# VH-VL binders against ADP-ribosylation factor GTPase-activating protein AGD1 (AGD1), part 7

Target 1, 225 residues: ADP-ribosylation factor GTPase-activating protein AGD1 (AGD1), of Arabidopsis thaliana (Mouse-ear cress) (q9fit8r1to225)
Amino acid sequence: MHFAKLDDSPMFRQQMQSMEESAELLRLRCLRFYKGCRKYTEGLGEGYDADIGFVNALESFGGGHNDPVCVAFGGPVMTKFTIALREIGTYKEVLRSQVEHMLSDRLLQFVNGDVHEVKEARKRFDKATITYDQAREKYLSLRKSTRLDVAATIEEDLHSARTTFEQARFHLVSALSNAESKKRFEFLEAVSGTMDAHLRFFKQGYELLHQMEPFINQVLAYAHQ

## First folded at step 11 (VH-VL; from r87 with heavy chain S106H)

Design r89
Fold by ESMFold2, fold request of step 12:
Structure r89 (fold): chain C 225 residues (1-225), chain A 122 residues (1-122), chain B 112 residues (1-112)
Amino acid sequence: as target 1 above (225 residues)
Amino acid sequence: QVQLVQSGAEVKKPGASVKVSCKASGYKFTDYYMHWVRQAPGQGLEWMGYINPKSGGTNYHQNFKDRVTMTRDTSISTAYMELSRLRSDDTAVYYCARVPWYYDSHGWFDPWGQGTTVTVSS
Amino acid sequence: DIVMSQSPSSLSASVGDRVTITCKSSQSVLYSYNNKNYLAWYQQKPGKSPKLLIYWASTRESGVPDRFSGSGSGTDFTLTISSLQPEDFATYYCQQYYNYWTFGQGTKLEIK
């Protein structure tokens, strides 16, 4: 939703209120989404830890010099397997980091930064509005019998209150426009980037294991003897 | 002391244009929005549009948007309304009116100009 | 546009009578932010421009006699003249300034 050169009016202020309500609803959805993202990235971290543990165990199992198990598992093929599995684990850690940066951090910035700024700008606007309306009431009530110095003070206060009011109004419009821009564009980009990160993760894993297929078949054939 | 004085009556042919002036006195012209309202003979009041006296920005009712132009000259505290492609049903009294709420287009009207009768006849 | 409906369209009354004129808007003209009704009343005598009586639905303009009062909120508004005077015979208009500017069709108050 885009603000035009609209005069301050009841309808303009209703539009601002509507945009604020929309931003608060989105904040709640973003917070729920963030909790889901955190759970997911914690799961990826646990999975990474398990991957490294698995590879370490496999490596240790195959490490004896005159051990019958070492002879059965020995040779450069097993070393290639453990190196490949360790690399797949690091791809998972990269995915976890990418989801955190691309999505989780952006959700938090919206919740803690952008919507907070809207609320602060609203407070300043409300205060400035009260002051400006009071100044306009005094100006409306001026009589021709009003002392010249009192009238001059009322006019000065009016112009000062007007300036503060317009500054506060512009700041609130800017904060709302920023939040709307993020609603339309940044979250779509963030979710799409997260999907692309998953594509790269599985592609890299597939390519590593595909290169290992001859060695996998070689080990299976050996094991069937 | 606050006063809006409009230009005199006009008689026009269909298809012509009319430009009505409204000279303000007794207040700071650029502090208050100016509106234009018309009244056909024996009829009610119809809002036409407004002008921001400081910026010159305007807002017109849809019925007049293609035919009306509102301007002002701040050096002589005067607002203008020009209506083109006149029709017989444009015969009316045309009023300027000030919004006395400081620098706000949304308000009541006080004062009104004395009115300018525009007659459109073939 | 917010449609403003006045009733009655004309009214005959005598000096000293209490007169009420009603005005109904098709949408609320109460702005909840400032709790003001964006509604004004005008008096227009033949051959003259309208004269402001009341703004914000109930605030009487300076110099307007106390016999004029406005009441109502939201969509329903009333102008009351408590004791009619000879100078009060005129046409009366309500007007909203909440969303654009629209006027009631007028109420002509005549001498009985």
Scores: ipSAE 0.395, ipTM 0.733, lowest interface PAE 2.7, mean pLDDT 87
Fold by ESMFold2, look of step 11:
Structure r89 (fold): chain C 225 residues (1-225), chain A 122 residues (1-122), chain B 112 residues (1-112)
Amino acid sequence: as target 1 above (225 residues)
Amino acid sequence: QVQLVQSGAEVKKPGASVKVSCKASGYKFTDYYMHWVRQAPGQGLEWMGYINPKSGGTNYHQNFKDRVTMTRDTSISTAYMELSRLRSDDTAVYYCARVPWYYDSHGWFDPWGQGTTVTVSS
Amino acid sequence: DIVMSQSPSSLSASVGDRVTITCKSSQSVLYSYNNKNYLAWYQQKPGKSPKLLIYWASTRESGVPDRFSGSGSGTDFTLTISSLQPEDFATYYCQQYYNYWTFGQGTKLEIK
């Protein structure tokens, strides 16, 4: 949606109201999305904690050096496996952080920042509109008999009220345009970045385990003796 | 007394141009938008466009956009409307009219000029 | 463009009569933000420019006799002259200023 004309008119004001309603509907959708994203990132964090617990248990199981079975499990080869598993857990924590930063934080900024600014700009515009309308009505009430210094004051007040009204109008247009721009471009960037974060997570995990394939085979071969 | 005084009647041939003047008095000329409206003989009123006398900015109705030019001279508080490539159906009375509140193009018209009759005939 | 339609196109009446003139717009001229109808009425006598009678659909301009009144909202509007006087024989126009400016085709009020 783009402002076709910036002149104040009934059509222009209806366009502003329509954009405000659209922004409020999007705010509600962003809140729902934020809650889903928060639940997902909390799950990743708990999954990371579980990964670390698993690796700790594996290290403890293999750590008794005076026992022949424990020597085989607790040797330098097993240390390489537990280090690799910790690194994979670290990749999951990086993913959690990236999703939170790229998507969750941006959703919340839109809700608490950008839409809030639209609402504040509307309030200032409404106040300035009332003042300007009142000054126009005072001007229309002037008579031929109106004292010249009173008429001059009324016209000066009208000039001041118009200036304030135009400033508030342009600020509201700016706030609406900013929210519309973020709706179109920022959310596309955030979702795309989240998908790239998932791609990197799976690629890093695969590459690390693939490099460990000789050591995995070595442990399996020992276990079959 | 707020007044708009227009130039006198004109007789033109098809293809010519006409330039109508509208001199404002009794108010600050640059603070109020000026509109132009025409009326063909026995017909209703037709809005042509407006000029912002402070900036010189204009807005024309689509029917006149290619043929009308609105200008002003702030030193003599006078607005002008020029219509080119005249046709016989441009025969009409041409009015200037002010929007009567501060620096706003939108509204009703008060006052109107007395009108300028333009006759286009071969 | 918002089309303004007046009826009747011509009307004959006697001094003292109550006269009504109707104006209909193709789209609403009521602006919901300020709850105002962007409609004006003008009187035009032969050889003269239009004279403002009513704005905001129902607000009488200063110096206009109180026998003139405007009513209606949205798309349907009425100008009423409660007791016709000799000086009221003229052509009457409605005009919207909601989106651009368009006029009704006029209603000629004649002596019966």
Scores: ipSAE 0.000, ipTM 0.488, lowest interface PAE 14.7, mean pLDDT 85
Fold by OpenDDE, fold request of step 12:
Structure r89 (fold): chain C 225 residues (1-225), chain A 122 residues (1-122), chain B 112 residues (1-112)
Amino acid sequence: as target 1 above (225 residues)
Amino acid sequence: QVQLVQSGAEVKKPGASVKVSCKASGYKFTDYYMHWVRQAPGQGLEWMGYINPKSGGTNYHQNFKDRVTMTRDTSISTAYMELSRLRSDDTAVYYCARVPWYYDSHGWFDPWGQGTTVTVSS
Amino acid sequence: DIVMSQSPSSLSASVGDRVTITCKSSQSVLYSYNNKNYLAWYQQKPGKSPKLLIYWASTRESGVPDRFSGSGSGTDFTLTISSLQPEDFATYYCQQYYNYWTFGQGTKLEIK
């Protein structure tokens, strides 16, 4: 919802509240999603560790050693396999990092930054509103018999309160607008970027393994002799 | 006494512009927003917009946004409303009315100017 | 825009009569924060500018006779003239200032 007009009114204030409610709803969704993202990235990390463990085991078994067993398994070819598998593991780590940076961090920033700012701005606005209302009441209570100096002071206080109120209102509107902007664009970009990261992950892995295909066939041919 | 005195009646051709003035007296001009409301013959009241005399800020009704210009001269406590590209359906009495600044963009109108009759005819 | 609807559009009455005019808003004009109804009533005589009678739905403007009273809340409002006087024959308008400013179509009070 775009503020069509920025003038203060009951309707305007209702619109702000509506936007705040929307922001809160989004905050909750972001938190849930964040939790899922964290679990995913942790899993990727564990997967990476497992990948490296597997490569190390394979290397110990038949790769990189100048012993009869390694030679029997095609030593140089096995080394190619272990190198390739290690590289694939690094792709997983890159994916983890990308998801964390492009998605998890952004979600957290929205929750702890943007929405938080809205809440703080609301508090300031509410306080300023009360002060402004009080100043207005005092002004309206002035009588013709009121001393001029007193009246002048009350009027000045009202103007001051109005200024503070307007500043607070502006800040709240700005915070809401910022949150709304992120809702529309930032999250879509983040998700899209995450999808792209996955695509790259599988593409790189596929290409690398495809390069190993001749060597796989070579070893298989040897085994069948 | 608080008074809003408007300029005299205007007769205009279609396509022309009209500028109505509203001179305020008896109060601090910048302490009240100046609103403009029109009333077609035999019809109801239609809000057109307002100006903050202190800042010069304006807010126009969407129906008039492209044709209306509200200004003020604080030195003579006078507000102006100019309506351009006049049409026959713009024939109406145009009123200025004040709203206290401390009610911002929400409040009642008090007092009203005496009104300015604008007639648009070929 | 908030639409204001008055009833009746016209009314004939005699001096001394009790007169009631109703105004309905398309949405509530009650602000929960201050619990005020953003509604005003105006009187307009032929060839004259509108005159404020009531604001905040029920607060009578200074100088307005006691026979005028406003009541209602939310979406339904009433202007009552307890005993009609000769000078009360005019057109009456309700106005909301909750969201910008809109007026009812008016109620013309005529002499019977």
Scores: ipSAE 0.594, ipTM 0.809, lowest interface PAE 1.0, mean pLDDT 93
Fold by OpenDDE, fold request of step 12:
Structure r89 (fold): chain C 225 residues (1-225), chain A 122 residues (1-122), chain B 112 residues (1-112)
Amino acid sequence: as target 1 above (225 residues)
Amino acid sequence: QVQLVQSGAEVKKPGASVKVSCKASGYKFTDYYMHWVRQAPGQGLEWMGYINPKSGGTNYHQNFKDRVTMTRDTSISTAYMELSRLRSDDTAVYYCARVPWYYDSHGWFDPWGQGTTVTVSS
Amino acid sequence: DIVMSQSPSSLSASVGDRVTITCKSSQSVLYSYNNKNYLAWYQQKPGKSPKLLIYWASTRESGVPDRFSGSGSGTDFTLTISSLQPEDFATYYCQQYYNYWTFGQGTKLEIK
């Protein structure tokens, strides 16, 4: 949604309200998604811990030893494998950090920053609107015989109220535009960045383990003799 | 008495420009937006746009955005509407009308000028 | 744009008659904030400029005879002349100013 017209009108105000409603709905979606992201990153952390536990167990079994017995059942290959798994664990931590930074933090920023600003701007706009309406009513009442000094004061108050109203309106429009911009660009960047982070994670892991493929095949061949 | 007095009838060739004036009296010129509305012969009323005499800000209907220019001279309380690249279908009576500034861009027209007949013919 | 539709396009009546003209908007012109209808009625005589009769759908302009009244809300509006006078034969237009300004096509009131 965008503002086709910027002049104040009932239609314009309705459009603002519609955008605010949309922003609120998005806020709620962001909060739900944030919870999902948090659970995911926590899971990645727990997964990392489990991975390290497995690596340690494997190393204790034979991957960290160079005695004849360990060598006989593939100790050198196990050592390479444990080293690779530890490296992959590092990649997992990077992924966790990236998801947290690219998604979770941005979601929170949208909720606690951008949408919050819209809400605050709305409050100011509403207040300014009431003041402007009151000033207008007072001015309209002056069409009756009133003192010139009183009329002048009321007119000045009306102009002042209008100025404040227009400023508040502008701020609300700006806040809404900013929120809309974030919707279009910030989230796209966040999601695309997250996808790229996952792709890199799996590519790095694959490349690392792929280097072990000849050794794995060698051990398998030996085991089948 | 509040009055809007417009310039006299105009006859123009296609492709030419016409500039209509509207002189305001009986009120503070800058306290009301000046709107322009036209009416083709035997047809209804069509809003063209408005000008804020105080700031000079304008808002034009999309149908006229590229051909209409609204201006004002506050020293003589006069608003101007210029329409360029005239066509035969621009033949109409053109009216100026005021709206109070405190109603922003959503008020009624009162009063109206007497109208200016613009005839576009080859 | 909000489209304004008047009915009828033309009407013949006699002096003393009660006349009713209707106007429909393609969308509501009622503003919920102030509960006002952004609708006006104008009278136009041949060769003359439009004259304001009613604003806010039902408020009569100063100097307008009591026989003129406006009613309605949202999308349906009515202009009523309780007892038609000779000077009332003219074309009448409704106008919305909720979103910019658009007019009905007009209703021509003629002598029967």
Scores: ipSAE 0.591, ipTM 0.807, lowest interface PAE 1.0, mean pLDDT 93

Design r89
Fold by OpenDDE, fold request of step 12:
Structure r89 (fold): chain C 225 residues (1-225), chain A 122 residues (1-122), chain B 112 residues (1-112)
Amino acid sequence: as target 1 above (225 residues)
Amino acid sequence: QVQLVQSGAEVKKPGASVKVSCKASGYKFTDYYMHWVRQAPGQGLEWMGYINPKSGGTNYHQNFKDRVTMTRDTSISTAYMELSRLRSDDTAVYYCARVPWYYDSHGWFDPWGQGTTVTVSS
Amino acid sequence: DIVMSQSPSSLSASVGDRVTITCKSSQSVLYSYNNKNYLAWYQQKPGKSPKLLIYWASTRESGVPDRFSGSGSGTDFTLTISSLQPEDFATYYCQQYYNYWTFGQGTKLEIK
């Protein structure tokens, strides 16, 4: 939603409020999603640890030994397999890191950074608005009989209050615009990037294991004799 | 007394430009936004835009954005409205009116100029 | 744009009559922050500039006779002339300044 005009008006203020409400709703969604992402990345980490444990166990069994007994039950192939699994583990870590960086961190930044800034800007704007309104009322209460020096001071205060108000308004608008911009593009990039990361993960894993297919078939053929 | 005095009637051909002036007196010129409103014969009132005399900032209605230019000369407390590429349907009385600066873009018009009749005819 | 609709478009009345003109806005012009209605009423006589009568929907401008009163809130507004005087025959316009500025089409008050 682009502000067509940036002039202060009740309608403009209503639009800002609407945008703020929208941002708040998105904040809540982001927090929920962030929680899910965190759980996922933790699981990936645990999975990696389990994978390494399995690799170590397999190496201990026969994949890391060159004795005749280990060779007889497929030791060389096991070694190739353990090497491949370790490599796949590295891919999993990459995936975890990518999800954390591309998605989780961005969600958190939106919540704790962009939306937070909007809220802070709103507080400042509200304060400035009250001050400006008070100054205006004071100015409007001036009488013809009011001393010139007093009138001048009140007018100066009104100008000062307006300046502060306009600055606060500008900051709030900027914060809202920033949040809106991220809503449109940042999340799409994050999600698409995450999808791509997953695709790459499975592709790399498949390709690596596929290279072992001839050896697997050879061992299987031998076992069935 | 607060007064807004506008320039005299204008007769223009289609495609021409017209520049109407509004001289303010009796108050501090820069303390009020100057608005322009027109009224076609027998029709209602149409807001055109405004200028902040202090900063020179302008805000035009979308219908006039590409044809209207509002300016001011603070030294003589005068606001100007220029409308270009005139058409027959631009025939109207054009008014200037002030709004206090402290109401920004959400105030009423008081007072009004006497109006300037612009006639566009071939 | 907020559309302002007046009713009636024209009205005939006699001196001394009570006259009521209505104005409806396409959306509310009540600002919740200050609880003010951003609505004004103007009087325009033939060949003359509009004159401010009422602002904030119900506040009478200085110098305006007390027979003029404004009422209403949100989207429905009314201008009332309690006892019509000869000088009151004119066209009346409502105006919103909630979102930029738009006017009603006007109500022409004529002598019966």
Scores: ipSAE 0.600, ipTM 0.810, lowest interface PAE 1.0, mean pLDDT 93
Fold by ESMFold2, look of step 13:
Structure r89 (fold): chain C 225 residues (1-225), chain A 122 residues (1-122), chain B 112 residues (1-112)
Amino acid sequence: as target 1 above (225 residues)
Amino acid sequence: QVQLVQSGAEVKKPGASVKVSCKASGYKFTDYYMHWVRQAPGQGLEWMGYINPKSGGTNYHQNFKDRVTMTRDTSISTAYMELSRLRSDDTAVYYCARVPWYYDSHGWFDPWGQGTTVTVSS
Amino acid sequence: DIVMSQSPSSLSASVGDRVTITCKSSQSVLYSYNNKNYLAWYQQKPGKSPKLLIYWASTRESGVPDRFSGSGSGTDFTLTISSLQPEDFATYYCQQYYNYWTFGQGTKLEIK
């Protein structure tokens, strides 16, 4: 929603109010999305912990006892397998971090930063508006009989109140424009980046396991002799 | 005394242009928005647009946007409304009117000019 | 945008009568941030420009007789002339200035 006209008006203020209401509705949806994202990244972290536990158990099982099964699991090929499984776990941790940075942090910044800044700017604008409206009402009520020095003071107060009002209005417009631009573009970018992070995670995992295929075949051939 | 004095009646043919003037007196011309309103014979009032006389910035009703131009000359405290490509349904009395609320386009109108009759006929 | 509907379109009355004209907007003209109704009433005599009577829905302009009063809020507004005088026979318009500027169709007040 671009501000085509910046003149103060009920229409302009109605546009601001609409943008504020839209930002608040989006904030509530972002909170729900953020909670879902946090649950997902917590699941990835728990999955990483499980991966490490599995690899530790496999390494312990393969410790070099006299039993042929234990010796085989402690051999050089099995070491390759446990190293590969650890690397897949690290890819999962990288994915968790990327989702947190690209999506979770961005959602939280919108909720706690950008929308909050809009609310503070609105509060300052409302106060400046009251002062300016009061100054305009005093000016509107001037009579021909009003003393020149009293009238001059009222006119000076009017100009000062207008300056403060315009500054507060500009700050509110800036805060709303910032929140609007994030609504339009940054969330799409963040979601798309999250999908790209998943693509890279699965590609790395596939390539690593594919490189293990000759070692897998070697162990299977040994087991089938 | 706050006063708005408009230019005299005009008779035009379809396709022509008309430029109506509105001279302000008795107040600081640049501190108050100026609006233009028209009234066809036997009809109600129709808002056309406004000008901020300080900046020259304008806002036109969608129905007139492509045909109306509002200007001002601050040195003689005069606002102008020019309507081009006139049609017979542009026959009306054209008024200028001031918003007496300091630097606000959205207000009531006081005073009004006396009106300028524009007749468009072939 | 905001349609202003006046009632009645025409009426006849006698000097001394109490006259009530209503005006209804299709949307609220009460702006919540300043708590003002962006509504005005005008009087227009034949061949003359409109003359302001009431602004902010109920505030009488300087020099307007106190027999004229405005009331209402939001979407429903009333202009009342408490004791009609000979000079009050005219057409009356309501006007909103909340979102653009639109006028009622007018109420023609004639002598009975």
Scores: ipSAE 0.192, ipTM 0.612, lowest interface PAE 5.5, mean pLDDT 87

